# VHH binders against F-box/LRR-repeat protein At2g29910, part 35

Target 1, 352 residues: F-box/LRR-repeat protein At2g29910, of Arabidopsis thaliana (Mouse-ear cress) (q1pey8)
Amino acid sequence: MGSRDLISSLPDEILGKVLSLLPTKRAASTAVLSKRWNNLPALVDKLDINDAIGGPGGFPEFIDKTLALLTNSTTIKRTSLNNEFQYGESQVNTWIRSFLERGCLQLYLNAQSLYTIDTEFFTSNTLVELTITGGFSPDGLLPPGGVFFPKLKTLSLVLMTFVDSDMYELFISGCPLLEEFLLRNDEIEIPPVWNALVSSPSIKRLTIVHHFPNYREAHDGCWFRTPNLVYLDYSSYVPDWYEVDLGSLVEARLDLRSWERLRDEKAGGYGDCDSVYDDEEYPDDPILGDVTNLVTGLSNIKTLHLSPDSLEVFYFCCKSMPVFHNLLTLSFESAKKEAGQCCHFSSISLLT
Below, E stands for the ipSAE of ESMFold2; O stands for the ipSAE of OpenDDE; V2 stands for 0.75 times the mean of E and O plus 0.25 times the DockQ between their complexes.

## First folded at step 22 (VHH; framework vhh_8emy_2)

Design j3 (from i5 with K98R S100T; at its last look DockQ between E and O 0.74; V2 from the best seeds 0.00; counts 0 for: pae E 2.1 > 2)
Fold by ESMFold2, look of step 22:
Structure j3 (fold): chain B 352 residues (1-352), chain A 124 residues (1-124)
Amino acid sequence: as target 1 above (352 residues)
Amino acid sequence: QVQLQESGGGLVQPGSSLRLSCAASGFRFDDYAMHWVRQAPGKGPEWVSSITGRGSFTIYAKSVKGRFSISRDNPSKTLYLQMNSLRPEDSAVYYCARGTLFEFIRNPSEFDYRGQGTQVTVSS
């Protein structure tokens, strides 16, 4: 008795829900097994297009066939596109246009190459969540009124490279209802383009990871013009200055990294070396980085989490320390060791 | 049938300039990002620079930023690398490549297509 034939006996609504939980390639395959299944792709409210499941030569044809099975009245609520192989830019843009035209609510784009995205079609009046991992970059004329995604609430940019630094501001301003923004630029071999500016009246939760130890020039300054920000999770090497508007901030998690510790690690040691060729032979060298304005901007928060490196930064890179009048919780965190966990301190919380 | 052919290498003195070319065929050249990679004797491949299919933006390894310039001419299906202020450490076989850039950066031994390479030697 074949277990595959049992699927055909399920009610259409249950089949539609089951297919929504599967990768779309498998969902389309089940539609071929039965006449009754001809309309099931139209009932699918989730489209998970994952190249890692399909072979290299068959993936574009599978995507085209899957899209052709959908009716123009079908609402694709969630879509993910994972490009393990480098496809032509024209084809990728055609796929993204189709996702957006069908009223997508959640879109995840992951590429391992560099693509430009046609801005004429990189808009949606329905999109609520957008995640871009890898080299997708908008290019072309701004949409009318400068708005890309009027209903977007959540934006995550991971390893995303724009044409220039101004595009980050333009893209964020093009999402006027944005509440949560994540930016992770942690690849040391690719120079950063982001100018360390976040300006938005709507962002309430901000997560920034900006780690470029070989690009000191990318850490000149940092701007947080986010007056309604409630939560900040910020990890970066310390820039030379900050300009912040954090008056609504309630909770912050900081992982600040000093340039002096990086220099010591690169030089192979600290504290027991009498090398005449190290920078430590020059006693009047300035301490790099200044977090004073950031720390002052945090002075009214209720909850603060600090990494061990952030404590060192507060000591060496902060010229004046404000009084934290409203602080209720102070936590000290330690970095978890890479694989092979031996010992770590996740947090130590102190209540005031 | 993807084919890539590099040219323009040679023996030069430190501080000199050199322009590499890569002729591409067998695919829609303007639809793909292109890369330069290099390999010195006894070392693994090293990523040098990348450019998008439209040429809309370029990126460079830190070791060459400010000295090298990548460009492309899509009508002629040709990729270029202008190398200025050459140093002995730039000596390597240079390959143009089409592939998955971010996977290559994480693991430099993996890339899809490259040519036979062109030797650049900068006298020490």
Scores: ipSAE 0.507, ipTM 0.792, lowest interface PAE 2.1, mean pLDDT 74
Fold by OpenDDE, look of step 22:
Structure j3 (fold): chain B 352 residues (1-352), chain A 124 residues (1-124)
Amino acid sequence: as target 1 above (352 residues)
Amino acid sequence: QVQLQESGGGLVQPGSSLRLSCAASGFRFDDYAMHWVRQAPGKGPEWVSSITGRGSFTIYAKSVKGRFSISRDNPSKTLYLQMNSLRPEDSAVYYCARGTLFEFIRNPSEFDYRGQGTQVTVSS
């Protein structure tokens, strides 16, 4: 009873979808099965390129071959590039450019190495979602017109670096339709390049994670110039000052961390005292930070979620508490760092 | 074959300056980020600084920020580390390395390529 190759009986469109569920390398390996399969990559709507699968050897050739096969393909909606190994910067930029030129809607870039992105070619008229993680540093000339991504709605920057703050600002301003912005700078020894400014009239949802406990200067101040922001998820050590335009803010989740607690944790940790924090530079004055302007900017909010640390920060670092006239829901997160379960404790209706 | 050769180390007094060099060969130098790492006796390796292939972006460990400067001359395929205001705690073997930044920040012992190192000793 000849094992009916049930897979071969499927329409090409279905096979293309199935292949889209596989890593591109695995999908590409099927091309050797037959002439029919050789054409199936053109029907793939997702490219998931990861060099961790199979190692660095032959990876560039693989990508180039794959791109060549897909030259006439207009079906690719999502492209993911994960580079765990080091390659030539020019090659990486060539790949990125090729992805953008193909008109993908979503692009995910991740690299463990440090690469400059040539900004002159870092543009797309079709890209709607962009995620960059790791050692990418946009630098160079601006794209024509100074616009990077005219249709971009979602931008996620995770542990990304810019050559300077000007490039960062240009990058944000070069996304005129940006609605959702996520910036995560979490506990890396790499100095932050972010200047603590978010300025955009189009952003409606903002998520910021900014944790540099070893870099006080990275927390000097924060600017939110987001007049149309509706949702804010903000986690940071408390800066010395805030300047905020949050006139449209409806909901916020705050995880504000105290510097005092950090000191206590560092002092209580019997560990490697040898971090010669040159005592000299931290003025004896407990820099508690000041959240007064932030809290004032939140005075019209309807829903507020606070971490335990944020509550403490509000108590100690806010000079004057405003009246929250529109506040409908106040919730507190549980202190237990357990995995992802935001225990919604008691909605205290402050309507009184 | 990729080759990296460090030079310029020596014995110097606190507060002095020293410039390290790394000669690179066997690859397209200007197309790769380069790194300095150091290892002091009895201590684990420590990331010091990194520079992109074009040299347009540099990053430093907190311990050396403001004192050290990484640079490169791509035509001569040479990486540099200018060390100013040297301290005894800067005493270490300094290595030029090519590799993945995030990996060796997390685990400074993992490099694709590194040289033999050059000894820097800061002592009064």
Scores: ipSAE 0.797, ipTM 0.916, lowest interface PAE 0.6, mean pLDDT 87
ESMFold2 (binder alone), look of step 22: mean pLDDT 84; pTM 0.867

Design j4 (from i5 with F111Y; at its last look DockQ between E and O 0.68; V2 from the best seeds 0.00; counts 0 for: pae E 2.5 > 2)
Fold by OpenDDE, look of step 22:
Structure j4 (fold): chain B 352 residues (1-352), chain A 124 residues (1-124)
Amino acid sequence: as target 1 above (352 residues)
Amino acid sequence: QVQLQESGGGLVQPGSSLRLSCAASGFRFDDYAMHWVRQAPGKGPEWVSSITGRGSFTIYAKSVKGRFSISRDNPSKTLYLQMNSLRPEDSAVYYCAKGSLFEFIRNPSEYDYRGQGTQVTVSS
């Protein structure tokens, strides 16, 4: 009983969807099966390009061939480029440009290598979501009009750097419709270039993870110029000062970390004492950050979620606690990372 | 084949300056980010600095920031590390590297350093 190739009996549209669920390399490999399958890539709505699959050898050729096959395709909505291996910067930029020119709605860029992104060509009129992870550094001339992504609503920047803070600011301002912004700078040895400023009238949801325990200067101050921000998820070591415009903020999750605790953890860890933090330059003054302006800026909030560390920071690093007239829900996260059990403490009199 | 040859190391006094060079061949030099990594005796490799292919962006480890400067001359296919205000703790074998930044930052001991490195010794 000849195993009826049930897959071959499927309509091209369905096959295209099925292929969209596969890594592009695997999907592309099906093109050799028949002439029919050679046309199926044009029906793919998602490109998932990953060099971890099959190694670096032939990867550039693969991408170029894939792009050539898709030249007339308008169906690609999502594009993902994952590069674990190092390639020429010019080639990477060519790929990125090609993806943008094709009019994708979502673009995910991840690289383990360091690349400059040529900003002159880093623009799209169709892109709605952008995620950049890893060693990408936007640099160069601005796109025409100084606008990068006029329709971008969601931006996620993870462990990436800008050449300077000006480029970062231009990048954000070049997304005039940005509503959701995620910035994650987690425990990397790469020095942060982020200047701790978020300035946008369009941002409604902001998630910031800014952990540079080895770079105190990265935590000197923080600016939230986000008058229309409704939701804030903010995790950081406490800076020396805040300047905030949070007039529309409704809900916040705070994970504020004390520098003192970090010192204690480093002192208690018997390990490599040899991080000679040259104690010389940081005056013995207890680097107690100041969250007074942040807390004051939160005074109209309806829902507040605090980590245990944040509570401690509020106690020790807030000079004056405001009255929270609109606060409906106050919750505390349990120290044990395990079960997301938000202990709802309704009436902590300290905030009323 | 990618070839990297480090030079310029030596014995110097604290506070002195030294300039390392790395001659590169076997690839399009101007199109690849380059890195300096150092390994002190008895310690694992440590990332020092990186520079993009065009040289427009540079990054430094905290330990060397403000003292070291990475640069490149693409026509001559040479990478440089200017080291100022040298300290005893800067003593190490310095390697020039081509590769993925995050790989040798996270797992520097697993990185294949193709060059012989150049010895820098800072001692009074």
Scores: ipSAE 0.845, ipTM 0.942, lowest interface PAE 0.5, mean pLDDT 88
Fold by ESMFold2, look of step 22:
Structure j4 (fold): chain B 352 residues (1-352), chain A 124 residues (1-124)
Amino acid sequence: as target 1 above (352 residues)
Amino acid sequence: QVQLQESGGGLVQPGSSLRLSCAASGFRFDDYAMHWVRQAPGKGPEWVSSITGRGSFTIYAKSVKGRFSISRDNPSKTLYLQMNSLRPEDSAVYYCAKGSLFEFIRNPSEYDYRGQGTQVTVSS
């Protein structure tokens, strides 16, 4: 079926759904073909602004024209901005402010450089899901009342940083209905700013990846004040201490990494041997990091998944091991890996 | 089109200070983050520092944090790098750059624009 008469006979709502499955540039081009088609961008459920599609030289004009066609739309639900071509900060902030003011429900932002977001205007009463990947760095005064997104349920921050470490907590507290939070940072020569504090009465699922092997100072401590947390997926080098409120936690997946192994690899190793005489000239390796309070905070969970590195952390960085009275499933992931092979894990019930 | 010109390098002794400058033209300077990158003989490019367009946020490589300070003067379209407590391992050609920070960090040989660079040599 390729007749234009057949396509033109469809209701406007169906045509809007068809167009929302296409990149936004093509959707707007289609609407220019006829009078009926010219109004269809107002019915588009999704706005996908990806500068790789628009190419250099024409992207800002295309975006401005597309926004002009959608000024009265109530059907925009999803907006994504993928600014690979690194347009100027003032233009990008104007677009972000426009997306938020139009009442979108889902916003995806990605950049390959550093952009300051005007935090005073970084707010929406409708946004439910926000993903920020890369170099958007919110900066400035808080929105009125300190509330960014009163309806937000899902927040994902990947390689994103704030100019001030306290802004992580202010941003989370500015999302009072938040249920799922993901913070994912790999060390790529950029020092972390996050102070390892997550405090929220509403978060039920938390995913943290905090891998900075060259920044021991970024792992001083960690605070999870999340009393209603149900699921924790946590990967990090072990800090010196934990303070946790995990009373509702049911399931945890841990990928903890010890500083002792990293230190030994850099120092060229140290052989352990037993001798008839032990003296202080041959001390054991120092204990680095302390997971004790985290493990104690997990003592009532039902399901625990441990990476092989986490087992090393439990053995060397945990001063006491609680009894896990409620544990029904304990999984250990195999460390055997080669090219083309996957890591294996199994589940074992501890209660019979 | 985009033009970047570094200056202020030289031969100095360990512990000395230098201030590098980068004159920029051909784009709205205050709208873009700027970066310092260095390349020592026999090595690939190494990211040193970055600063946002408005200048409110700065990031430093671990090797230079606490010793180097990046700044910018947007009216004069000039980027600066104040280098204190210089060490022999800081010897390199220093470039200012406009481009994708995260793409460069993932692939250090890639960035869109840089000048000819300015040589910094710290005698061992």
Scores: ipSAE 0.478, ipTM 0.776, lowest interface PAE 2.5, mean pLDDT 74
ESMFold2 (binder alone), look of step 22: mean pLDDT 87; pTM 0.902

Design k0 (from i5 with R54S F57S F102S; at its last look DockQ between E and O 0.72; V2 from the best seeds 0.00; counts 0 for: pae E 8.4 > 2)
Fold by ESMFold2, look of step 22:
Structure k0 (fold): chain B 352 residues (1-352), chain A 124 residues (1-124)
Amino acid sequence: as target 1 above (352 residues)
Amino acid sequence: QVQLQESGGGLVQPGSSLRLSCAASGFRFDDYAMHWVRQAPGKGPEWVSSITGSGSSTIYAKSVKGRFSISRDNPSKTLYLQMNSLRPEDSAVYYCAKGSLSEFIRNPSEFDYRGQGTQVTVSS
């Protein structure tokens, strides 16, 4: 090639931003190759740690070396830990505590093992965004004063497992400035613990995906006590009742699913001729759910997006339909998903 | 070197209860999640229940939730499975495991059983 590495000719501030766009293992190896790089980890905006880099035996040494390139006063915008290998809880907690101690603004934790987080030390006065994917769970104790993250604005919990249903509310209450909350899962075999309650005066954007077709008990009721909520993206099987405070809501995207369709699909899969209860295998009483209070809570929205399944729910699971006086945009998802199409129409006024 | 030894199985009637135990050694027991898995004749391993290192979080397969209870005693390095309301389909060899539940779900047929397991037979 005959050309020198052009990265070495850049000002230190530009190099720091370039290194922030790379996985941290590459950033650290670059620092070893150049003497200017020895001090550049102090300029890194992002710390992205993935345990596939060195394997189980080499990953702890890599983390320790990376942290040694940073001072305790170094400010890092984003820290990401992707932990696919099993390490001990005390070591993982030590790493998480070190990330928080360094004053990060964004923390992304991804693990496929079950870890208890020592919640007394799981705090930060600087953290603005937290995403936890998989098997990290608080130990059920509260930090001093009951506040985890006083500055947190965005919380995303993906496939989380807590000790009991109350821990969601305890954790949310420990984030008093929270503006965005996302709770989502897929239809895996791991049972839910969430009690379907979201209560917060601060949340403005809420995304809920809660699909547990094998756990009807996870869908008994639902509370949205979110008076300042502006945007709702909600996908769930319909519980027996709702209690909602959605007076500030402007836009909703709904993907609601009825239990009648699920019952039909399961009954069509297999029969049991030996059942003593064959005459009662398919009761006459429908398992419907009741969406009425949710729909009433939506009556003042300006924008409503509905899945095809949500139209079925409105028809079968809603006892009365409010008038949507302020509705400007109503969009529908196509029942035919070939090519990923959907249709949009102008506003509709409904009389009930 | 990790060593796990299961005990407490037996032949019982439907509706009976059993309590399985697993003695652990060779690692810092309280630092790791522990699991119960079972294997019936002619079937692959089936995950039953998991518990975090501290014991604060537990999860169960749908087929056993409400009937089985996992627990641990960290001072004695012992894992337990209380099995109530036993059914014929619960008949299997039960193993305790130290490891990643995600690795088990990803590759259940390559799961390396730690100990000899303990046989549970529910006759019907």
Scores: ipSAE 0.012, ipTM 0.428, lowest interface PAE 8.4, mean pLDDT 71
Fold by OpenDDE, look of step 22:
Structure k0 (fold): chain B 352 residues (1-352), chain A 124 residues (1-124)
Amino acid sequence: as target 1 above (352 residues)
Amino acid sequence: QVQLQESGGGLVQPGSSLRLSCAASGFRFDDYAMHWVRQAPGKGPEWVSSITGSGSSTIYAKSVKGRFSISRDNPSKTLYLQMNSLRPEDSAVYYCAKGSLSEFIRNPSEFDYRGQGTQVTVSS
């Protein structure tokens, strides 16, 4: 009873979908099966490129071959490049450029090595979602018109660095339709190149995680120039000052951390005291930070979620508490540090 | 074969300046980020600074920020570390390294390639 090759009986479109569920390397390997299969990669809507599979050897050739096979493919909607190994900067830029030129809707870039991204070519008219994680550093000339991604709606920057704050600002301004912005800078020993400014009239949802307990200077101040922001998820150590335009803010989740607590944790931890933090340069007066302007900027909010630390910060670091006339829901996160579980907010309805 | 050779170390007084060099060979130097790391006696390796292949972006450890400057000359395939306002705590063997910074940060014992190092001693 000849094992009916049920797979070969499937339409090319279905096979393309099936192949899209496979790692690109696996999908590409099917191209050798037959002439029919050689054309199937063109039907793949997702390109997931990861060098962790199979090691660095032959990876560049693999990508180049894959790209060559897909040159005429307009079906790729999502592209993911994950580089765990180090490659030439020129090669990486060539890959990125190739991905962008193909007109993908979503691009995910992850690298464990440091690469300059040539900004002149870091542009797409079709890209709607961009995620960059790791050691990418945009630098160079601006794309034509100073616009990077005219249709980009979602931008996620995770542990990324910019050559300077100007480039960062240009990057944001070069996304005129940006609605959702996520910035995560945490758990890295590398000083951030974020200037603590978010300025955009188009951003409606903002998520910021900015944790540099060892870099107080990374928390000097924060600017929210986001007049149309509706949702804010903000986690940071308390800066010395805020300047905010949050006139449209409806909901906020705050995880503000106090510097005092850090001092206590560092003092209590028996760890190797030898980090001679030259005590000398910290001015005697522990700058606890000031959230007064932030809190004032939140005065029209309808829903507010606070971490336990944020509550403490509000108490100690706010000089004047405004009246929240529009506040409908105030929730507090439970202190249970369990890593993965969504903090069940107990909604305390403030009975006005 | 990738080769890295550090030079320029020595004994200097606090507050002095020193410039380290690293001669690179065996790879396309201008395409790869380069790093300086240091190891003091009895301490683990410490990341000091990194520079992208093009040289356009630089990053520094907090401990050296404002005092050290990393640079590169791609035509000569040379990496530099200008060290100003040296402190006793800067005393270490300094290594030029090629590899993934994230991997190094995660596991300080692992760079793909490093040189033999050059000794920097800051003492009064």
Scores: ipSAE 0.566, ipTM 0.832, lowest interface PAE 0.8, mean pLDDT 86
ESMFold2 (binder alone), look of step 22: mean pLDDT 82; pTM 0.836

